# VHH binders against p49116, part 111

Target 1, 238 residues: p49116
Amino acid sequence: EGPLLSDTHVTFKLTMPSPMPEYLNVHYICESASRLLFLSMHWARSIPAFQALGQDCNTSLVRACWNELFTLGLAQCAQVMSLSTILAAIVNHLQNSIQEDKLSGDRIKQVMEHIWKLQEFCNSMAKLDIDGYEYAYLKAIVLFSPDHPGLTSTSQIEKFQEKAQMELQDYVQKTYSEDTYRLARILVRLPALRLMSSNITEELFFTGLIGNVSIDSIIPYILKMETAEYNGQITGAS

## First folded at step 7 (VHH)

Design ta2 (framework vhh_7n9e_1)
Fold by ESMFold2-Fast, scan of step 7:
Structure ta2 (fold): chain B 238 residues (1-238), chain A 120 residues (1-120)
Amino acid sequence: as target 1 above (238 residues)
Amino acid sequence: DVQLVESGGGLVQAGGSLRLSCAASGFTFSNYGMYWGRQAPGKGREWVSGISWSGGYTAYASSVKGRFTISRDNAKNTLYLQMNNLKPEDTALYYCARPSYGSSDESDYWGQGTQVTVSS
């Protein structure tokens, strides 16, 4: 049995909408986020171990973890996305909503806490200088999570997660052999992903295109896309 | 087809310096951390230093810390090891490596190595 992931799974290239507007708007942010979401789901779908679990299990896993995968993708693609600029634009919009009494103070606090947690996560990943291999395996660890409610085939999912953990450990131990702390520093970042609300992620990044349809509800459709349809979504082609 | 080609080794007197280079091809160099290892005559492979994808994170074996500096140039697909204050015990075949899965050195991608000999 070969490794869980191949070099193709380590490659993760986000193509941003062009041209970038002079002033960021909801449409540009949503299009950028949608491309990252589609790229993340295509990445998951390309893993042989994931395919082997079957369509129903695949749908359940991605529905449970899409926000974790998306957040890891935001951290990995932060520079390509100019994520700091996007977050600044979102904060500006929130400040305007406060002034216009369009959102409750409690809701604004929840959203601001989410933004601070996201910024802290991205900053911690940047300080650790997480590479493409490490990101691929962190994504695999969250994808093959056996502990989400309602999952079937949890023993096989757990085996794939353990394989991902072992291969990440092998990589880190070989790259940084006498640095006994790096793996622990990386892995302790993961629990924070589960504290971030998928509802707030939808509000921040997918407002304007989602309407009343949740990301959860479109996941089965995305996973069933033919390669040509998928390529159209991630490149912006018709 | 991953290829790693080391250069820059040679004979040097104790206290001297050498700069090793490793030219990488066949993969996206910037996606991976890299490391340098060495093998002294009659001994097993020893890890020397590792570097993250951008060079922002580095680690060193206790035996070389403060004397060696690992660096990389992603635009040139090249890994470097600057070796200062060399000692006779640094004599070894030096190789660069791209780490991979598995619990043994045999699962990694290695170059052929470049010989470093330090005279007393």
Scores: ipSAE 0.793, ipTM 0.909, lowest interface PAE 0.7, mean pLDDT 87

Design ta20 (framework vhh_7n9e_1)
Fold by OpenDDE, second read of step 8:
Structure ta20 (fold): chain B 238 residues (1-238), chain A 120 residues (1-120)
Amino acid sequence: as target 1 above (238 residues)
Amino acid sequence: DVQLVESGGGLVQAGGSLRLSCAASGFTFSNYGMYWGRQAPGKGREWVSGISWSGGYTAYASSVKGRFTISRDNAKNTLYLQMNNLKPEDTALYYCARPGYGSGDESDYWGQGTQVTVSS
């Protein structure tokens, strides 16, 4: 069998909304996040192995791992997004809610810890200097995770995950032949993704646009979105 | 099409220095780690050094560590190998490479190579 991914899958270019406002408002943050989410979902859709699993299984996989894919996308696109500035803006907006006594002390702690974990993860990935090839395969490993509840075709999913892992291993071995621990250093970052709540991610990045609609509920729509519609979303105004 | 063109090789005396260049085209250079390899006469291909996409991470073969420095300029789509304190055993055809997909180096992209000869 051929490789799981190709150069087309290594390419992951996020286009930010333009123009950038002087003050990063909730709309700008949500639009930026939405573009990343769409890009991530359509990236998954473009993988032949993903397509081979069928629509129902595909949807289930994405629903299970969208937060992890999104987070990897944030890390990969951190510079282009000015992620640190976005996170600072989010914190500032959150402070307004705190002052209005809309959040419990425990919830505030949870949200702040989430932001911290997210920043730490992105920083750790930057320190490893992960490239587009490695990100693509890390996303594939996350995508083809067989250990989510309610999945069908788990054997096939596991096979694809193993293939992704092996191909990443080959890449690292070729590029950094005598550094036998680089792969491990990279893979050991993946557990951090599952420490982050999808609900909190949704609240931080998407509440301004989605309202009471969950990311889970719109995933099937995103996966069926036409390329032209997607392009319109990327280049057009919301 | 992916193209890699090496340059900078030549004849040098032991203890001398050379700087190799590799011009890349046909793909997004900054999406990939790159590596240098070499092949001495009668020997197989040997990995020399690797570099991450931004240059923030580098790795070296034990045989060249402390003497060779790999770097890159993404704005120029160019990979470099600074070779100092060259030894006769460093004599080889040096090639730059971009990893491909799948197992084995046959899937990788290589240039034509540049000859480095170190005299005693």
Scores: ipSAE 0.924, ipTM 0.974, lowest interface PAE 0.4, mean pLDDT 93
Fold by ESMFold2-Fast, scan of step 7:
Structure ta20 (fold): chain B 238 residues (1-238), chain A 120 residues (1-120)
Amino acid sequence: as target 1 above (238 residues)
Amino acid sequence: DVQLVESGGGLVQAGGSLRLSCAASGFTFSNYGMYWGRQAPGKGREWVSGISWSGGYTAYASSVKGRFTISRDNAKNTLYLQMNNLKPEDTALYYCARPGYGSGDESDYWGQGTQVTVSS
């Protein structure tokens, strides 16, 4: 039929909490991350192909890929979030915790490796100068992943993923016609997203919001929020 | 609606220079890569140069590499093509484009073009 995405899906505008504190704290980081997560879920829900798969499939897909979507969102919104400043603050805190013997060496190693992988990913995306169209289609490719355990309608999901790949290819070929390797350079960045632990992402970005409850377990509830409920929760409107 | 308006074309002698501009409106310019194409009489459209959203990445057709420079000003919603050392074979209608959402040229958004004529 028609194209998988439209201009409305290319628009991805994160509104940050105000005011920014003098010193970064867990509350500010968690609120910022929560806004990005909600924006990412709302983005996925707005795709007609996604809606057509039905509620159960939608929930399963997002549960499986939320960390990949969130990480792509971090890279896309890195400047708006001042992500480098947030990560530098986290690294500084971890270095102080090593000196104070407050965290286990194994835990510190896991968290530092995650931060380095995240920084490397964001740097690679920045060097490729990935645009809003390319980000929208990369998010669609990870969203429509047919290879997660327990999925129904896997043939339809695969068809949507192939459609996303084809439309991204068309865009890159039209924009950078004689650079035959740009698409490959972009796509080879995607496997790194699956190497990043969703548990460590939760601990770095969501500790203040969810406490002892996993992001995976609350995803069905976020996906059911109406636009007004989403906006009310994010902006504090009545 | 998407609008692209080219300007800066004209008649120039071989070895000369021209700077083309493209004014974009109706979409968030900084979300998209852009490209310049050209079409000589009796020929199909030829891709000339492309640029990423921030201008940090550019690509050029082998026929223009080293002579043409693509750039953009996102604050002004404007795309540019600086053309140096022009040759008679560069004679064509030049148009700017935003890529569309499907296979084939019909999905792309083009301006009406600006004529560049290079005398021998």
Scores: ipSAE 0.835, ipTM 0.935, lowest interface PAE 0.7, mean pLDDT 88

Design ta21 (framework vhh_7n9e_1)
Fold by ESMFold2-Fast, scan of step 7:
Structure ta21 (fold): chain B 238 residues (1-238), chain A 120 residues (1-120)
Amino acid sequence: as target 1 above (238 residues)
Amino acid sequence: DVQLVESGGGLVQAGGSLRLSCAASGFTFSNYGMYWGRQAPGKGREWVSGISWSGGYTAYASSVKGRFTISRDNAKNTLYLQMNNLKPEDTALYYCARPGYGSYDESDYWGQGTQVTVSS
């Protein structure tokens, strides 16, 4: 009946590990990425429409879209994270691996193409000056995607996605009334998220977290965490 | 609770200038785009100008392009509208707004407005 999201869902505050080390290391990058992932999962879990779909559907949706949510989060939190510095450190490490013949040329090409796509995506969002409301609704559109294989309740998911699209449209049209192109410029950014490999995202940001398991496999555990556990991950407290 | 308080309106001669301010409170101002609207006597509400969260993107109604400039100061939670080369047809109650959730007008947060009267 009411709106899909509220002011609490527009607030998206990433607390970085402190202090930032003088030289970036795998531990700091993994901890930063993990905090963003947990914040994103907590955000999704707090949406009443999402809760109403039930645990099995919730797990399936997040498993299908976590990489898209994470990438939107990277773009939204790029300044807080100093994402450009993190990506530069990853590129430097990767170039050293090339010189030492530790990775195949084909794999290095795939990883570099992923980093360039990520940079291009974040730059495009920055140029559009996407705000917290717009990010919240883009995340909702991604979360409530009815077209992933194996989903149940696809009709209800589609209704929530359409509601998200309608409310984003209303916001953009109210704010920039005579600019008939802004919404289209924003929405055409979304398909690029599905071209970004979740396996490469795991390799770049989560090597210390996942070990022998994928992010996909740990999502059910993250979604079942108590609120205090989420808060501990998000803020680094407790 | 969301509060928006406009100021800076008044009586001005055609060709003159006014600077409107809107003090925002009760929400994280930098999370939202904002806009200015106006309502002339006996007319419906008209959108005037909008601004993105950082001020990096702005848009203007065709009737005010080149004459009005929208800006914001996120540190002060304040939205501005600089109005130059004012015309009698700019006479209206000017209000700032934060877009709401849900339907177009019902959920928007409007200030009480500040009156701008332009004499010929």
Scores: ipSAE 0.765, ipTM 0.904, lowest interface PAE 1.0, mean pLDDT 88

Design ta22 (framework vhh_7n9e_1)
Fold by ESMFold2-Fast, scan of step 7:
Structure ta22 (fold): chain B 238 residues (1-238), chain A 120 residues (1-120)
Amino acid sequence: as target 1 above (238 residues)
Amino acid sequence: DVQLVESGGGLVQAGGSLRLSCAASGFTFSNYGMYWGRQAPGKGREWVSGISWSGGYTAYASSVKGRFTISRDNAKNTLYLQMNNLKPEDTALYYCARPGYGSWDESDYWGQGTQVTVSS
C-alpha cells in the first residue's frame, strides 16, 4: 500500500482572524482557537486511512484525542498565533479574576499549572525544531491511538498507528542518518499530551463559544461538515 | 512536481573548498528537512548531512564533521553545502534530497547531482 500521509497532510496553514485587536479579548482568542480546532478536524478527516475506519470509529477517535491534536497544533502554529502573547493575556485575565474573586484559588492554580505545562511543551518542540512532516506524523500517532476506552476496530487503528510510527522513523533516519537519538527525543514528548486536561483547554481557549456544550459534544457535527463549511470555519470566510 | 537542481561542483585540489547549492521547487520547501548525499565510483549512496526546516538543527556524517557546513535559505528555496579542507576521498557525485513518504528508500526525491572531484 501507499504511505499513510501525503504532501497535502504536511501542509497545515492556520489563517488568523484579521485585524488583530489592539488588546486581546476573549472573542479573538476563542475565534483563533476555533479555527485551529476546525483545521485539525479537517486535517484528520482528509486522511484516507481515517476515512476507511468509518464514521462511528472516526467520531470516537477524535473525541478521545482532540485535546492532544489541538495542543500539537498550538505548538506547530505558535508563531502564527503569537501564542506567547495569547497566554500572557490569559494570565493577565486570571490575575484580574483573583482580584475580583471570580474564580476559586484552587481553580486558578490548576489553570496556571496547565499554562506552564503548555509553555514547556511548546518550548521543547521549538528547541527540537520539529518540521511539518514530523508534526503531521506526531498528529497521526495520537489520532490512531488504539488504547482509548470504548473503541471498536482497535486492531486496524493499531496498524495505522504502527504505520505512522514506522514512516516517522524512516523520515528521521533518512534526514538525520547518523543522529540515532533524534526520534527518541521527539517521541518522549508525546506522553505529556495525555497529562493535559481537556476541561482546562476548553476554559482557556473556548470560553464563550461552547458555554454549557463540551467540545466532545460538537465533534460529530464538525466531522460531518462539507469541505466548503470547513474552509469557512478555518478562514472565517462565509 | 518535486524538482531539485544542484550546482557548484567542480575540480579542486586537496585542501580546497567548494560551495554547493540546490534549488528546490514544486513543494513547500520550509515544511521539510533536507539532506545531502553522495555516491563515489563503485560505492553505494552515502548520507552526508541533514538539516531541519528552520536550519536550527543539523547533523553530519562522521567523515565530514568539522569540514562541511549545511545551511538553507527558505526565502530562496535553496539548500547549501559548504565544503572545506576537501580530501580525495570526498570525490563523488553530490545529490540534494527531500525524504519521501513511507518506509521505501526509492520514495526519496533526488536531484541529478553535481560532480565534485578532488585531486591529490
Scores: ipSAE 0.785, ipTM 0.919, lowest interface PAE 1.1, mean pLDDT 89

Design ta23 (framework vhh_7n9e_1)
Fold by ESMFold2-Fast, scan of step 7:
Structure ta23 (fold): chain B 238 residues (1-238), chain A 120 residues (1-120)
Amino acid sequence: as target 1 above (238 residues)
Amino acid sequence: DVQLVESGGGLVQAGGSLRLSCAASGFTFSNYGMYWGRQAPGKGREWVSGISWSGGYTAYASSVKGRFTISRDNAKNTLYLQMNNLKPEDTALYYCARPGYGSKDESDYWGQGTQVTVSS
């Protein structure tokens, strides 16, 4: 059998909303995040191995890992998004909420710690200079995680994860042949993704979009979209 | 259709310098790490140096470390290898490569190479 991914899966191009507002607002942040989410879901759905698992398994996998995929996408697209500027605006808003007593101190602390974890993750990826191929395979490793509670077909999922790991190893060892530690440096970044709260991600990036409906609940509908609908969401042309 | 075309090789005296170029086309160059390899007559392929997508991370074979510098220009889709203090042992066909997909041998994309000959 052929390789898990191809050049089409390494291409990951986020189109930001235009024009950029003079001041960052919730609408712009939510639209930007929505485009990244749809791009990430479309990316996952385009993988033949993913399609082969069937719709029910696909839905369960993406529900379990969407926050990890989204966070990898934030790191990969950090420059295009001006993510540091977005996070600074969120922090400023949170500081103002403390002054106005609109949020509890405990909640604000949780959100600030999440932002710091996110910044540290993105900085780690930037320092390693992770490329499109490496990001594609890290996303595949995360997507094909057999260890989420409630999954079926875990044997097949594990085989695809192992295939992703082997192909990433091959790439890194061929590219940086005498650097025997680069792969380990990359892979040890992944556990941090599971420490990112999907609830806090929803509140930071999707507050204006989802209302009382969680990302988890809309995933089945996103995965069933026609290709043209995905393209519309990714480019904002719908 | 991935294509890699090397240039800049030639005959040079020991202690001299050469700059190799590799023109890439048929893929999004900035998505991939790249590497230079070489093959001396009657020998297998030897990895020389690798570079990450932005050039922020590089690695070198111990035999060339301190003498060779790998770099890239993503706007021009071009990979470079600056070779200084060349030795007769550096004589080889030099080729640029993009790692391929899968774990199979020969999954990589290689150029045809450019010959470097170092006289003593």
Scores: ipSAE 0.813, ipTM 0.924, lowest interface PAE 0.8, mean pLDDT 89

Design ta24 (framework vhh_7n9e_1)
Fold by ESMFold2-Fast, scan of step 7:
Structure ta24 (fold): chain B 238 residues (1-238), chain A 120 residues (1-120)
Amino acid sequence: as target 1 above (238 residues)
Amino acid sequence: DVQLVESGGGLVQAGGSLRLSCAASGFTFSNYGMYWGRQAPGKGREWVSGISWSGGYTAYASSVKGRFTISRDNAKNTLYLQMNNLKPEDTALYYCARPGYGSRDESDYWGQGTQVTVSS
């Protein structure tokens, strides 16, 4: 009926741990990443269409797409996070681990390729100057993906995804009317998100938080948090 | 409660220049791309130019390409249109706009407009 998203969903404000330490450490990177993850999940659960799918379905959707949502959030918040500085610190940490622990060459290549893909993605989004409206709808498109195994209500999920695509198209066509290719330039960026390993994202950004536990295991808990608990996580307050 | 207020229009001779301004309020200006449209007497609305949130991406109607420059100042919540080498056919009411939600033309937020008249 009404639009899929509203002004509330276009607002996506990350509050960083302040100030950034002189020497970046795993704890700061993990805290920053955790705040972004919690903000992303709070964003998703605030969507009426998402709520309408029911708890089991919405949990399955977020489990399947959290890495895509997180990566879109990294791109959107890259400047606020000083993401390039964080990635440089991760590379430095990885180089030290290689020298000390003699990690396999194959693992090193996988992690470095992941970092390269992440940088390429963020650079492509920056070059397109993607705005808050466009990011909100790109996140909705990846959230309402009907093609994950085990999903119920796949027809309704597909309808919400199509609604997201349609509303993004309307926005882009109205804003950049005679630039007929902008939407295509934006949408062809999305497949790269599905090629990025969620296991490598966990290793790079969440090792200090979760240890041996997967983000998939944490998602049901986060989605059930009360608003006050979300606010505590995204601001660092108790 | 989105409000857009245009200013800077007027009467100018062919070959002249004008700078239009649009003061935006009621929303976070930097979250949205913005555009300028115009409506000449007895004609439908024509899209003129669009700009992304930071100003890093712009697009222009072929009729104004090379003559008009769109820009924005997010600190002042203001959108601008610099119009150079104006022609009589540029005579129109110029509107500032933020795209709305949904897929109808009426979902857009348009200001009341500022009149630009170009004499021969």
Scores: ipSAE 0.761, ipTM 0.908, lowest interface PAE 1.1, mean pLDDT 88

Design ta25 (framework vhh_7n9e_1)
Fold by OpenDDE, second read of step 8:
Structure ta25 (fold): chain B 238 residues (1-238), chain A 120 residues (1-120)
Amino acid sequence: as target 1 above (238 residues)
Amino acid sequence: DVQLVESGGGLVQAGGSLRLSCAASGFTFSNYGMYWGRQAPGKGREWVSGISWSGGYTAYASSVKGRFTISRDNAKNTLYLQMNNLKPEDTALYYCARPGYGSPDESDYWGQGTQVTVSS
């Protein structure tokens, strides 16, 4: 059997909206997030193993893990996105809502904790100095998770996940042969992704663009977008 | 096409130093961790050192730890290996490598290597 991924899958280049405003408004943040989401979904779509699962199954997978993929994307693209600045801007915008008493104390706490967890996760990944190859396979491991409810072809999904894990292991072993704990240090970060609320992520990054429409509901459309449409979205004005 | 070209090898006396370079082309250099390996006469390939994409993480074989330093310049697409306090047992063909996909090791990319000879 051939490898699960290739150089085309290791490449993950996010193009930010231009020009960058002096003040990061909600629209800029949402546009940036949308581009990352599209990139992440189309990345998944480009994997032959993903295609082999069929439309219904692969859509279900993405619905189940989009938040995790998005979060990994945030970590990977943190520098080009100026993620710390984006998160700071989000907090500032949130403070306006707080002042208007639109959120309960408990909700405020949840949202702030979520932002904290996002920042910590991204920082932890940066400290590990994860490369494009490792990110690609981490995303694959997350994508091909068989433990989501309602999935079909779980045996095949599990097989792909194992393949991703093994190939990542091989990569780490080749590159860092006598550091036997490198792989474990990387993989142990993945549980943090499951602590992230997809609802809160959606609220923080996407409410300005999609309104009351859920990411879950638009995923099938994103996955069916043509490459030309996607490119148009990237280069198009908001 | 992926290309790796090693340079900087030569003859050196025990206790001496050499700096190896590896020029990379044909792929996005900063997307990959890189490693140095070596092959001594009559022996198999041996891993020497690895470095993450930005250089923020490095690993070394126990045999070279404290003597060798791996580094990289992504702007120049170049990998380096500073070798200090060289020993006769360090004599080998040194090669830089980019990992490929999956097993076996033959899927990796490496150059023709540069010969390092350490005399007693």
Scores: ipSAE 0.914, ipTM 0.968, lowest interface PAE 0.4, mean pLDDT 93
Fold by ESMFold2-Fast, scan of step 7:
Order: C-alpha cells, then structure tokens, then sequence
Structure ta25 (fold): chain B 238 residues (1-238), chain A 120 residues (1-120)
C-alpha cells in the first residue's frame, strides 16, 4: 500500500483573523482558536485512511482526540498565532477575575496549571525543532488512537496508528541517521497531551461560543462541512 | 515535481575546503528536514548530515563531525554543506535529499549529485 499521508497533509497553513485588535479580547482569541480547530478537523477529514473508517467512527475519533489535535496545532502554529501573547492576555484576564471575585482561587489555579503545561509542551516541541512532516505524523498517531473508550473498528484504527508510527520512524531515521535518540525525544512528548483537560481548553480558547454549545456538539457539523478552503491549500497546482 | 540540484563540487587538495549548494523546488522547502548523502566508487550510499526545518537541529556522521557544517536558507530554498579539512576518503558524488515516505532510499528525492574529488 501507499503511504498514510501525502505532501498535501504536511501542509498546515493557519490564516489568522484580520485586523488584529489593539488589545486582545475574547472574540479574537475564540475566532483564532476556532480557525485552528476547523483547519485541524478538515486536515483529518482529508486523510483517505480516515475517510475509509466511515462517518460514525470518524466522529467518535475526533470527539476523543480533538484536544490533542488542537494542542499539537497550537504548538505547530505558535509563531503565526503569537500564542505567547494570547496566553499572556488570558493570564491577565484571570488575574483581573481573581481581584473582582468572579472565579474561585482553586479554579484559577487549575487553569494556570493548564497554561503552564501548554507552555512547557510548546517549548519542548520548539526546542526539538519539529517540522511539518513530523507534526503531520504526530497528529496522525493521536488521531488513530485505538484505546479511547467506546470505539469500534479498533483493529483497523490500530493498523493506521502503527502505519503512522512506522512512517514517522522512517523519516526521522533517514533525516538524522546517526542520531539514534531523536525519535524517542519526540515520542515521549505525546503522553503530556492526555494530561491536558479538554474542558479547560474549551474555557481558555472557546469562551466566545454562543450559549452552552460544546466542542463535542459541533464536531459532527464541522466534519460534514464543505472542504473548499482546505482543498485550496493543495500545494503545487500547475 | 520535486527537484533538487546540487553544485559546488570539484577537485581540491587534501586539507582544502569546498561549499556545496542544493537548490530545491516543487515543494514547500521549510516543511521538511533535509540531508546530504554521498557515494564513493564501488560503495553504497552513506548518510553524511541532516538538518531540521529551521536549522535548529543538526546531526553528522562520525566520519565528518567537526569538519563539515550543514546549513539552510529557507528564503532561498537552498541547502548547504561546508566541507573543511577534506581528506582523500571524502572523494564521492554528493547528493542532497528530501526524505520520502517509508524505507528504503528508493522513496527519497535525490538530486543528480555533484562530484567531489580530493587529491593526495
């Protein structure tokens, strides 16, 4: 069989909202995060192996791993998003909330700890100088996770995950042939993604959602959306 | 589609220096790590050096450590190999490469190569 991913899946281009406000606000942060989430889901939908699993399995997989995909996307797009500036604005808002007694101290502590874990993750990925190919395959590894509760077709999902792992290994071994430690340094970063709460991610980045709409509730709709924008990202058109 | 064109090879005396260039086109250069390989007459391909997308991570074969430096300029879509203190054993056809999907090397994208000959 052919490879799990192609050059089109390695391309991951986030378009930020314009104009950037003078001061970061909830609406700009939510719009930026929503664009990244949309891009991440359309990326997943474009993978032939993912499509082959069928709609019900696709929905279940993305519901289980969207926070991991989103966090990898934050790390990959940290520079284009000015993520450090966004996180600083969120921290400032939380400090103001403490002074105004809008949130409990315990809740603010939980959110701050999540931000520190996110910063540590992004810094570790930057230090390793992870490229677009490596990010694409790390996303594939977390997408094709057979170990989430309630999944069906787990043997086929595991097959695609193993294919992703092998293709990442081949790439790293070809690129850095005598550096036998790089792959291990990359892979040991992944468990940290499962320590990050999806509920806290929603609170930090998706506060601007109307009503009590959850990410889980919108996933099926995003996966059904027209992918014209994502198809426009196909590189190398004649 | 993917094209890699090496240049900068030549004949040089032992102890001399050469700088190789590789012009990349047909793909988004900054999305990929790149590497240099070489093939001496009658030998298989030997990996020489690899570089991450921004140049922040590099690796070298033990035989060239301390003598060769890999670098890249993403604005110019160009990969470089600075070779110092060249030895007769460095004589080979030098290829730049973008890693392909899976193993072995047949799936990689290689240029035509540039010949490096070190005398004495």
Amino acid sequence: as target 1 above (238 residues)
Amino acid sequence: DVQLVESGGGLVQAGGSLRLSCAASGFTFSNYGMYWGRQAPGKGREWVSGISWSGGYTAYASSVKGRFTISRDNAKNTLYLQMNNLKPEDTALYYCARPGYGSPDESDYWGQGTQVTVSS
Scores: ipSAE 0.832, ipTM 0.929, lowest interface PAE 0.6, mean pLDDT 87

